VH-VL binders against Beta-1,4-galactosyltransferase galt-1 (galt-1). Designs and how they scored, part 19

Target 1, 206 residues: Beta-1,4-galactosyltransferase galt-1 (galt-1), of Caenorhabditis elegans (o16374r189to394)
Amino acid sequence: KMSICVPALFGNGYDAKRIVEFIELNTLQGIEKIYIYTNQKELDGSMKKTLKYYSDNHKITLIDYTLPFREDGVWYHGQLATVTDCLLRNTGITKYTFFNDFDEFFVPVIKSRTLFETISGLFEDPTIGSQRTALKYINAKIKSAPYSLKNIVSEKRIETRFTKCVVRPEMVFEQGIHHTSRVIQDNYKTVSHGGSLLRVYHYKDK
Short names: E, the ipSAE of ESMFold2; O, the ipSAE of OpenDDE; V2, 0.75 times the mean of E and O plus 0.25 times the DockQ between their complexes.

## First folded at step 9 (VH-VL; framework fv_canakinumab)

Design c40 (from c37 with heavy chain L105F; at its last look DockQ between E and O 0.04; V2 from the best seeds 0.00; counts 0 for: pae E 15.3 > 2, placed apart)
Fold by OpenDDE, look of step 9:
Structure c40 (fold): chain C 206 residues (1-206), chain A 120 residues (1-120), chain B 107 residues (1-107)
Amino acid sequence: as target 1 above (206 residues)
Amino acid sequence: QVQLVESGGGVVQPGRSLRLSCAASGFTFSSYYMNWVRQAPGKGLEWVAIIWYDGDEQYYADSVKGRFTISRDNSKNTLYLQMNGLRAEDTAVYYCARELYWDDFEFDYWGQGTLVTVSS
Amino acid sequence: EIVLTQSPDFQSVTPKEKVTITCRASQRIGSYLHWYQQKPDQSPKLLIKYASESFSGVPSRFSGSGSGTDFTLTINSLEAEDAAAYYCHQYYSYPYTFGPGTKVDIK
């Protein structure tokens, strides 16, 4: 019912622990499919092994990609390509698809509600095709310690620009990184959620 | 190729209104944030306003808030800046700039600018 | 609003010399800062993004560093074509703001 699309990870310096945390937490939250787009040539050994482990156990779908170099940078084109691919892969397959990075987590604000319950509520209107979700930056309480759910502090500010989207994939024609740029039908809506029910928590080192 | 072409600049008297346009081509206009940035003669850059991709949100610099209105027509690939109550200090070259909706939100393309001169 | 200051306001430099431009924010903004270059009679161009990442096509002699409140743009070996104004820009919060700019001339 719910899937996550992790777009192109060009040059990202994630470690294996981050990958494990991401996959395990989202699995616990009820995510059934996690699509991860990577260029295997750019991954370190630890990350490759970790991803392979989860892929082999059918916990994730690992999609390898290679893109030509363009003037605008492989980073941008890669993300667009992978996002589009993932959108199409989920069309007619999953009810809700999240688009976020390894260092970003969709988390319900109301603890007594599951992620699915929260999302279902946000999409109660059948014409809503996309929910742009505000985020909070989080950091480690102890800077010298690794990021973990137990060792985090959040900024007071809610970021409404660097949003991430959860969508009904069948209703979206064009998906961006921070927003849904085009819906399939004119009566479909892209709306923003100010963080009252759902937030994206984003690990931010800088 | 990506192109941004500003127009609508000219000489106006204080208190008057002027509307600037920025014609975009070579990219999916509706997918990008758009900004106005101005530069007074011999001075630095000043951010003026931003409008989000769908036009739902706008933000302004304090210096123009309440007087300027940024808008867009995605069907025409055009960005607008309605400037009311123009002041001498509004004299500047006005640039439209595309802002990517990626993590860095950089202004990667700028127009050549259009000159607005407010003078009695 | 977040106020950005730059130092120096003006610098005349001999080619091949190192140029250092500083930008300071009135509050912590992480790395949400870009550097733009504007050559005479031209539109600004993105030079450095996210404090330290070089934009595509930017010569390697340009580099950025810093986080929080203090940022630095460095031109390792100034070329004649580098004569321009340089502006830092924060996008941490609205309103967006620019630094006052640093003009670099060639001696």
Scores: ipSAE 0.014, ipTM 0.567, lowest interface PAE 8.4, mean pLDDT 88
Fold by ESMFold2, look of step 9:
Structure c40 (fold): chain C 206 residues (1-206), chain A 120 residues (1-120), chain B 107 residues (1-107)
Amino acid sequence: as target 1 above (206 residues)
Amino acid sequence: QVQLVESGGGVVQPGRSLRLSCAASGFTFSSYYMNWVRQAPGKGLEWVAIIWYDGDEQYYADSVKGRFTISRDNSKNTLYLQMNGLRAEDTAVYYCARELYWDDFEFDYWGQGTLVTVSS
Amino acid sequence: EIVLTQSPDFQSVTPKEKVTITCRASQRIGSYLHWYQQKPDQSPKLLIKYASESFSGVPSRFSGSGSGTDFTLTINSLEAEDAAAYYCHQYYSYPYTFGPGTKVDIK
């Protein structure tokens, strides 16, 4: 009933341990499907084994896709293609779809609530197609595993230009990396959520 | 409405023990780190101890380590401080404070305090 | 243990004037510092978090600045109700510590 789209994984900038924790933590939160876009031939051996394990266990759908990097911002436009593909894969299939990178987590603020309960509350108005929330930057000074916000000391900023979305995919016509560009009908809404119930944290330990 | 109510303070002689309680209401107690902070009469604030939201970890100021034990019962929404081997320098008002570990680790709400007096 | 020092110990200030309180840490602590206010016979109250962010409901005359080892709390136009003790607090590492406090009084 909830899915995650990871529109790009470069393969040489991510630790396999971080990917394991990303998948395991989100599975515990009730995420049923994780779509990962990567160029499989550029993955190192540990990364390939990790992704294959989760693909074989039906935790992820791995999509082979190549995005060259250029100074002129080709990455942004190429990433829109993977975002659009992932949106379409989820339309009519999942109720709520998150768009984020492996170093970003959507987290309920109220810890006694599940992620699904939090999202269901934010989308109780049936005309809401998208929720955008501010990114909080976290230096990873984690005192114990698993990696979480349970026991960290962090530098923190609220950065409204760095936002991420959760959507009802059937209500979205055009999805961007940091915003929903268009909904399918004029009476559907895109809203910005200030972080009182749901936050997205960006971890920095690369 | 958030409430934190300390109790269990009083006058005790050196070497004796005392247990403080902090009753929480108006919020999800099990979502917060909890702290004890004390203030000797006419003096500044001194951090005493912290316990994580689920009780996994506790940390103490050096001045109380080995003598004080912080604990919590999330089913009763209550924070505790067991104080053993009390000394005159432990005389203070003891506050409980909740901490937002998912935000800036700020103490956003404090109780009214309970006075502990250690005198012979 | 991270030691915090504050200056001055005490200020007696005419209403509407600017008050400046400094806090210095014995080591680098980034911006992991809060400011608390304690009015007479009251519990402490959060004013400024993360060195410079005003807490909800705090009057705009209060501001914080600094990072690393040197931090400042400023009250731009002192009101009578601001007579209180002010404490800096580091949350960079356990054990947490407070500064010794700065008492601000109305002249």
Scores: ipSAE 0.000, ipTM 0.452, lowest interface PAE 15.3, mean pLDDT 80
ESMFold2 (binder alone), look of step 9: mean pLDDT 95; pTM 0.962

Design c41 (from c37 with light chain Y32W; at its last look DockQ between E and O 0.22; V2 from the best seeds 0.00; counts 0 for: pae O 8.4 > 2, placed apart)
Fold by ESMFold2, look of step 9:
Structure c41 (fold): chain C 206 residues (1-206), chain A 120 residues (1-120), chain B 107 residues (1-107)
Amino acid sequence: as target 1 above (206 residues)
Amino acid sequence: QVQLVESGGGVVQPGRSLRLSCAASGFTFSSYYMNWVRQAPGKGLEWVAIIWYDGDEQYYADSVKGRFTISRDNSKNTLYLQMNGLRAEDTAVYYCARELYWDDLEFDYWGQGTLVTVSS
Amino acid sequence: EIVLTQSPDFQSVTPKEKVTITCRASQRIGSWLHWYQQKPDQSPKLLIKYASESFSGVPSRFSGSGSGTDFTLTINSLEAEDAAAYYCHQYYSYPYTFGPGTKVDIK
């Protein structure tokens, strides 16, 4: 019922441990499919092995995304292409699709509620095609117990300029990096969630 | 037993400032979101502000945004509301209320309130 | 931002009769709505959470229903101790809001 689209990786900037955390924690939250776009030829050896392990074990769908040339502007443009491809892969198949990076987690604020319960409630209005919420930046230092978000030493702030989206893929025509650009019908809506029920945590390493 | 005791209310002139306190005891204060809710005499409840258990996030009603600041000191088990630029419309009993983030964000315990009167 | 309205503003009800209070939201809020009771000269108390779940210690004559934009608090067989103001409260999104309240008196 829920999937995640991870747009193109820009390089070997991620620790393989973070990839394991991402996949395992989101699976525990009820994410059923994770689509990962990467140029496999450019991945570091440990990251490549980790992604291959999860792909071989059917935990993720790994999509090789190769550009014949590489420029800074083309990289951003290529990320929009992977977002569009992932949107289309989920249309008619997945009820709610999240668009985020490996260092970002959508988390229910209410601890007794699951992610699916929270998202289902936010989309109770049948005209809502997209929910956008602000990122909460966290400087992650693992000082005690790994895989426990409550044990991470953090510096926290809200950044309203940068948001992340969860969508009903069948209701979205054009998806951007930080917003839904167009819905398929004029009576469908894109809305911003005020933060009482859902938060996106973005973990910065530096 | 749980206690929330508001203090710092009084009569002030428009444009002045006042700081409310809410002393908490009988529970682990740092585990709860805290709210201020006010009630003008003879009127209904109006939510004012919330602060998360760690003090990291605060949100305000539009009627007070930019003038009021909610804060907390978990080492002293105390919630605060700094009220600047007070107006006649801010006249109310101010309640502090604790909020359960592990259930459904309900306000399960409220203080007795402290009266703020803004008059010239 | 999310406006809650309540009706009626006031009602005077014969003991043992049914009381119905409605709350309407300016947008759909799922079931993210609580009901509070405030007796004269007292602080508010939680009555119903999540639109329909009774809080601990609340008499069974109180019930809540609804979702989306329309919510109802029902008091079956009103008792004298139920004379109070009743408020709906949405927690769907910041800023939180309360309804304007419904005052219920005993005839």
Scores: ipSAE 0.297, ipTM 0.729, lowest interface PAE 4.4, mean pLDDT 83
Fold by OpenDDE, look of step 9:
Structure c41 (fold): chain C 206 residues (1-206), chain A 120 residues (1-120), chain B 107 residues (1-107)
Amino acid sequence: as target 1 above (206 residues)
Amino acid sequence: QVQLVESGGGVVQPGRSLRLSCAASGFTFSSYYMNWVRQAPGKGLEWVAIIWYDGDEQYYADSVKGRFTISRDNSKNTLYLQMNGLRAEDTAVYYCARELYWDDLEFDYWGQGTLVTVSS
Amino acid sequence: EIVLTQSPDFQSVTPKEKVTITCRASQRIGSWLHWYQQKPDQSPKLLIKYASESFSGVPSRFSGSGSGTDFTLTINSLEAEDAAAYYCHQYYSYPYTFGPGTKVDIK
């Protein structure tokens, strides 16, 4: 079982296409639950309709939140709150939980392997509670064409600072945006993945 | 063609220092992690150190930690291994090996190695 | 560190026979294991990556299997040119480590 937590992205503007791509691709990758935290009042009409559609069809769990201010600090804390909420929601329910944004995709390096097989391999050590996964920025090869695996180019650089995590939720006490800040037991490990088997592909404007 | 050429090996006394170099050519050097792997005479392979593509991260085997320093100059397409406090057990052929980080991670190309002999 | 062991240490094999080399990790490492071949007076060469994926240019007689702690390199029909040392290597975590190697000779 795998789930994704999309934390609160207050002030970020995504289009409906991105939402569709995110949900559909992750569903194809075997993700069973997608938790999306958003303020409905801050969503444009098309995005709201898209999210509602998927929510109504039980493809996602839409969780509404409200922040009192649009300050970066409040945004950051709000995001952490949603991350924590999502972590707790998945505890005892999901084997692996991903924490990433709509424009980020966890993708296996080995094409012949499924996401679950890849994740299982990364967590073969039972003491590993979290895998920080390096990012690779991607963009469309042909900007006027639809995003597809064949129409994506990536930078030859791996970003290891702004990592995203996949975790065993029952092993994590506190989850950050880019790292696991605290595990439940001292013998549990938070490790960094250098991109040998799994990478986060992040859409970036070039 | 891809080429890795190690140099700097020789005979040194225990406690002395030596710096190895690996000159890379035929590929984008900055797109690869670089590794040192050594092999004592008649023995197996031992991973020594890795340096990331941009030089920001280094990792070492416990046997060399605190004594060896891996570095790179991407402008010169050169990998280095500064070896301090050399010991007899450091005697080995030292290989440099590239490891692609943005596509796949394996040692797909190795140099021919340079021999380091530590003896009194 | 993750300790890799190999078995056997040495074997002499008649050409065309099947060769099996095992590698065991001190802990579960999934498929984060590669196999390398080193012929005398040569640098190591990659044979199998990620436990079971053949590297480019590697003859089909070479195959790898296994996951977790136990891995196997198989040469279905040994050729004379296959006389070499074979090493497993884990990529699971730093420090990277190699197995002690298995030397294969031709009878």
Scores: ipSAE 0.014, ipTM 0.579, lowest interface PAE 8.4, mean pLDDT 88
ESMFold2 (binder alone), look of step 9: mean pLDDT 94; pTM 0.958

Design c42 (at its last look DockQ between E and O 0.75; V2 from the best seeds 0.00; counts 0 for: pae E 3.8 > 2)
Fold by OpenDDE, look of step 9:
Structure c42 (fold): chain C 206 residues (1-206), chain A 121 residues (1-121), chain B 107 residues (1-107)
Amino acid sequence: as target 1 above (206 residues)
Amino acid sequence: QVQLVESGGGVVQPGRSLRLSCAASGFTFSSYYMNWVRQAPGKGLEWVAIIWYDGDEQYYADSVKGRFTISRDNSKNTLYLQMNGLRAEDTAVYYCARELYWGSDLEFDYWGQGTLVTVSS
Amino acid sequence: EIVLTQSPDFQSVTPKEKVTITCRASQRIGSYLHWYQQKPDQSPKLLIKYASESFSGVPSRFSGSGSGTDFTLTINSLEAEDAAAYYCHQYYSYPYTFGPGTKVDIK
């Protein structure tokens, strides 16, 4: 049981292709629930239609939100609110919950292993409540070809500051954007993965 | 057949530099992670460094971090280990090892025969 | 780093006897552990991958078990050719680490 929480990205514009890629790839990776937080009024027509399509087909759960202002502070606050909401929604329901954006993908390093197998291994320690995962910035090598990890280029660096988390939702009290802020019990651990088994690939314009 | 051949080993004084090479053949070199593993005489195996298939990422053991640099030239099917500031404790047989990551777990399925590096005053 | 320990350091065994080698990790690593065999004057060879999966070409007398922190390599019936050093290796996280090794000799 795995779910993804896509927190509110107020003011960010994604195209329909990105949404399709995100939903389809994660579905293929075994994600069972994808929670997407967005303000419907702020979406362009193509994106709205795409999200509606997947929502209608029960491939995603679309959660509408409204923020009063488009300030960065409000944006972050809103994002944290949606993260918290999503965390609570998954508590007791989902074994593992990912928190990442549309342009970010959790992908196992070992390709023969499923995402679930990889995550299960990373959470083999029952006291681990959260795994921070470093990012690899990527771009499409051949933009006209189907997206895959084989046709991408990456930067020669790993981003360890802007990590994304996969968590056991029942073990987390407060979830941040890039880290788990608080666990429910003191003996629970928030750890950073060394990058040997799991990566977050993040699309970035070069 | 898959083949890994290390070279560049020898006797050097402490503080000096040495560059090892590993020539790969018999497989698509650019599709594999490559590692250096060393073994001091009469001792166990110690992982030294890894470089990803595209050369974008490298990781090192703490014992060599800041002194050693792993690199690769996929056009030449060659793995390198630049060793600077060599110490006596760096004395070892250095193996290059291929690491599978697609279609299998991250195992070292092929090893070279190793090249001996001796650091001695 | 994840520290691996092995037991015993050395053992001399009569052919056809069962050999058991233990590897312990300083933290839980699931099944992300390999076993390697190194014969004298040879490079290491992969024996068991992912704690319990036999590598191609490895005799059936070799088996691996365990998960978490405790792992075991078993040679069900020792052959003379099995005299070697055996190393456990974790690939759970960087830096990769090896156990100190277990040397198996034939009586």
Scores: ipSAE 0.136, ipTM 0.735, lowest interface PAE 2.9, mean pLDDT 88
Fold by ESMFold2, look of step 9:
Structure c42 (fold): chain C 206 residues (1-206), chain A 121 residues (1-121), chain B 107 residues (1-107)
Amino acid sequence: as target 1 above (206 residues)
Amino acid sequence: QVQLVESGGGVVQPGRSLRLSCAASGFTFSSYYMNWVRQAPGKGLEWVAIIWYDGDEQYYADSVKGRFTISRDNSKNTLYLQMNGLRAEDTAVYYCARELYWGSDLEFDYWGQGTLVTVSS
Amino acid sequence: EIVLTQSPDFQSVTPKEKVTITCRASQRIGSYLHWYQQKPDQSPKLLIKYASESFSGVPSRFSGSGSGTDFTLTINSLEAEDAAAYYCHQYYSYPYTFGPGTKVDIK
């Protein structure tokens, strides 16, 4: 039905609580599988236990992605490789696949509708291969969870240059981090959604 | 009693500017998206602009983008529309309308009575 | 921008008869369409939301149907108070748009 690809979870400083929130809140929204790419050698013990728990419960697929260079030297190329791998894992299996970082959430604007209902409505046109939506940064120190529109306060201007995609994986040939680069046939479309029905929020600590 | 009262309309020459206001009362203004919708005399409805409940998101019809600016002051329960570079085609009654965003389908559930803007040489 | 068209532009209908108004979108918009009524010298009022769901307090003679590109508003057994203009409105994507309207008069 719906899956999420997290193309890179690298480095120290990640909070296991944030990963729990990400997995649990997206599961509540109807996400059935989350693919997480990480360098397991760089994870602390709490993070390893958390990811193992969810992997053992079949809520995530954890993929060990070990870089031959320091993280900053290969960051861009590593993300493109994981995005491509994740796209291929979902092709022919999942109806809708989201590409986002952890702490990013696709949220229906209409609260009485599920994420699946919203995405299905946005993709009602069978020629649409991907939907791109602008990213909005949310200051979590002032408000609680990013899922509540009442509790979400944007104290920064919306960042329209940064977007995130949801795709039909069988219709995409080449996927980037912020866009769909190529669909498999010329009559399929990539579309930017104007924000009336679906938003992407990025939760940050400061 | 929910009230939305538009003001600031009038007769103005092409190329000039006007600022419309919509005073809200009888409800929690900061909990609603706000819209401007206009109607030329004898014509249909045309959506103009929306601003989200917190004021940080605005979207415009293509016909007014770059010329009109929607804004709100939640401390004064007031919605604004700054209209620059006015043209004859902007002549219309301008309505403000509140939009339910929580627990509904974004319907416009209450409209003001409108204010007339006439752009004529 | 998503263009909405409506048919007919105008109709005059005998009381108690059925009225059918159509709205067509320039692209598929799912069911993200509302219907509004505007009586002479009044502000618009919501009738039908999400293509087919009646808004609170709307008489049962009003119904909506359709999905994708083709939508219909139906008034079963027209009453004198129903003489008005009727507008479809899409909220699938910004910018929002309205149809051009259908004026309904009583004979």
Scores: ipSAE 0.397, ipTM 0.761, lowest interface PAE 3.8, mean pLDDT 83
ESMFold2 (binder alone), look of step 9: mean pLDDT 92; pTM 0.938

## First folded at step 11 (VH-VL; framework fv_canakinumab)

Design c43 (from c38 with light chain G30N S31K; at its last look DockQ between E and O 0.69; V2 from the best seeds 0.00; counts 0 for: pae E 4.0 > 2)
Fold by ESMFold2, look of step 11:
Structure c43 (fold): chain C 206 residues (1-206), chain A 120 residues (1-120), chain B 107 residues (1-107)
Amino acid sequence: as target 1 above (206 residues)
Amino acid sequence: QVQLVESGGGVVQPGRSLRLSCAASGFTFSSYYMNWVRQAPGKGLEWVAIIWYDGDEQYYADSVKGRFTISRDNSKNTLYLQMNGLRAEDTAVYYCARELYESDLEFDYWGQGTLVTVSS
Amino acid sequence: EIVLTQSPDFQSVTPKEKVTITCRASQRINKYLHWYQQKPDQSPKLLIKYASESFSGVPSRFSGSGSGTDFTLTINSLEAEDAAAYYCHQYYSYPYTFGPGTKVDIK
């Protein structure tokens, strides 16, 4: 039903504990498959062991891929190749595919409703191919599952210029990092969700 | 034991301002979204504004956007509505209502309302 | 903005008869719709949440149904105390909206 594409995992800013939290918490939310793109030769031993464990247990699909690399960080245009590959892997197979980084979580606002139920409602209009939602940056250590806002201390307002997408992969022709660039037919739509039902949280350890 | 008590209503001239208050008691105020809903005399309900439990986000009806400001003080268990540039069409009973985000965002308790009359 | 319409505007109904109130949304809202009751000179009270789920303490004669754009509130056996205005309310997206209301009176 639902999958996640993580288009770039480098060792910078990520550790094995964060990967375990990401995979386990999203699995509890009903994510059935997580696609992770990384250069496996550049992973440290703890990271490599962790990813291999989840790959061997069929929780993730690990794709070995080298992104262009600048002195100061990841070449962001290089991520478009992994995004496109992941989109194609899900087309015709997965109903809803999320594009997010390892420190980002799509969370339903209504606690009594599942992520799948929330997403299904947002895509009830059959002409909608993509939903984009603004990020909320959180400088806090998550103490419990991310589905409760009471357990997280927020420092920043919602950032509308940085958004993340959930898509129907069969309706998308060209997917960007923060938006859907092109749908397969002119009558299909990309829509921005105003936050009443779904949020994206982006958190960092201090 | 839940109580929501609105105050600050009255008669004002067009173009003037009013500030409404909603005093909350009998529950953990900071755990709820809060809403203002109004009802013109003899008319139906009109949603006005919402503020999230921590005050992080506010949203408004198009008819009041830019003129009204919703706010809350969780240390005083009080919700506010600052109403600027009042018009005759803003004449209504104003209700505060709490919204339970841990269920289905239902308005499970409403205050008794406070009347705002805008007339020349 | 999602516009809600209600039908009928007004019903006068003999006690014990069935009352049916419809609400139509200008776009699909799944089941993100509540029903409220407002008796004369009173604040509104929640009846039905999420299109069909009865709120605590609401008499069993009230029921809701529907999904997408068409929703129905039913009072299966009208009591005198049910004379009131009834409003649908969507919470699918901001701005939230209410229907214009349906007034139900006793004959």
Scores: ipSAE 0.342, ipTM 0.733, lowest interface PAE 4.0, mean pLDDT 82
Fold by OpenDDE, look of step 11:
Structure c43 (fold): chain C 206 residues (1-206), chain A 120 residues (1-120), chain B 107 residues (1-107)
Amino acid sequence: as target 1 above (206 residues)
Amino acid sequence: QVQLVESGGGVVQPGRSLRLSCAASGFTFSSYYMNWVRQAPGKGLEWVAIIWYDGDEQYYADSVKGRFTISRDNSKNTLYLQMNGLRAEDTAVYYCARELYESDLEFDYWGQGTLVTVSS
Amino acid sequence: EIVLTQSPDFQSVTPKEKVTITCRASQRINKYLHWYQQKPDQSPKLLIKYASESFSGVPSRFSGSGSGTDFTLTINSLEAEDAAAYYCHQYYSYPYTFGPGTKVDIK
């Protein structure tokens, strides 16, 4: 079983179509539950309706979350709180939990392999608790859905610092936005895979 | 039929540069990862570098990192390996190999290889 | 990097005998391992992909097995044309690496 934790949906220019695409594509990839943290008061009617639809169908879990201030520093700290909450919610429930935003997709490099097959392979070692995954930026110039199909031009650089993680939640004590900070047991490992099998694509709105 | 033909090998002195080419035909070149693999005389295979289908990503063996550059021109169906600061240990037959990312990243086709000899 | 080792380094066998070559990875790599054959004065050729899947055109006498760290290439009944070097290869992560190779000669 696989789940996704989306740490923040606070009006970063996302629309309802983006949410639909995110949920549907990840569902096709085998994701069974998506946890979304957001302030519903900041969402437009279409977005609220869309989230409600998927929530009612048990495809997502919508968690209301508000920050007292909307500054960059506070924003990231707020995300850490939601990440921690989501980690705990998945502990003992989900086998693999992804931590990524609505404009980010974990995609297997080998097209003949499913996401689950790829993740299972990366976690073959029972001591591995986290896989840190580098990401590639896609310049999302076309502002119409489906965004992932219409925007295919990538930047050349690979992001190896602002990475995203997939984890075994029961093995992680502290999860960051881009890395796993601490595992529960000393023999557990956080690793960065070489990128030959899995990549995150980040569709930036520019 | 799929063909890969390496060229550009020869004898060169240490510290010099050499550029290898691999001409591809018989398939959609731009749809495949391409690799260089070398083999020193009487030794085993050593992976050198990979370039992804669109040329956006390259990875190198530590032994050549900073000295070698892999590139491709998809309009010409050609793979390149720019080798700078050549060392005696770089002496090898250099193969280009096609890699299938749609399957299991296997090298299903190899060129005949081109010999690079680095000697004083 | 992931280091691959092979055993044996060399073996000379009589035709029709069974040949077993082992490859060990320094870490678990699931089944992300290929086997290549290289005959004298020839380029390498793919034999087995993904640990146990035979590549197209490969004789049925060749088979691969294993997962994790230990892999095996088996030639059920060696033929004269099978005299070659055999290499395991991992693509679990960059940098890609090969085993040191196993040379098989015919007596």
Scores: ipSAE 0.878, ipTM 0.936, lowest interface PAE 0.5, mean pLDDT 92
ESMFold2 (binder alone), look of step 11: mean pLDDT 94; pTM 0.958

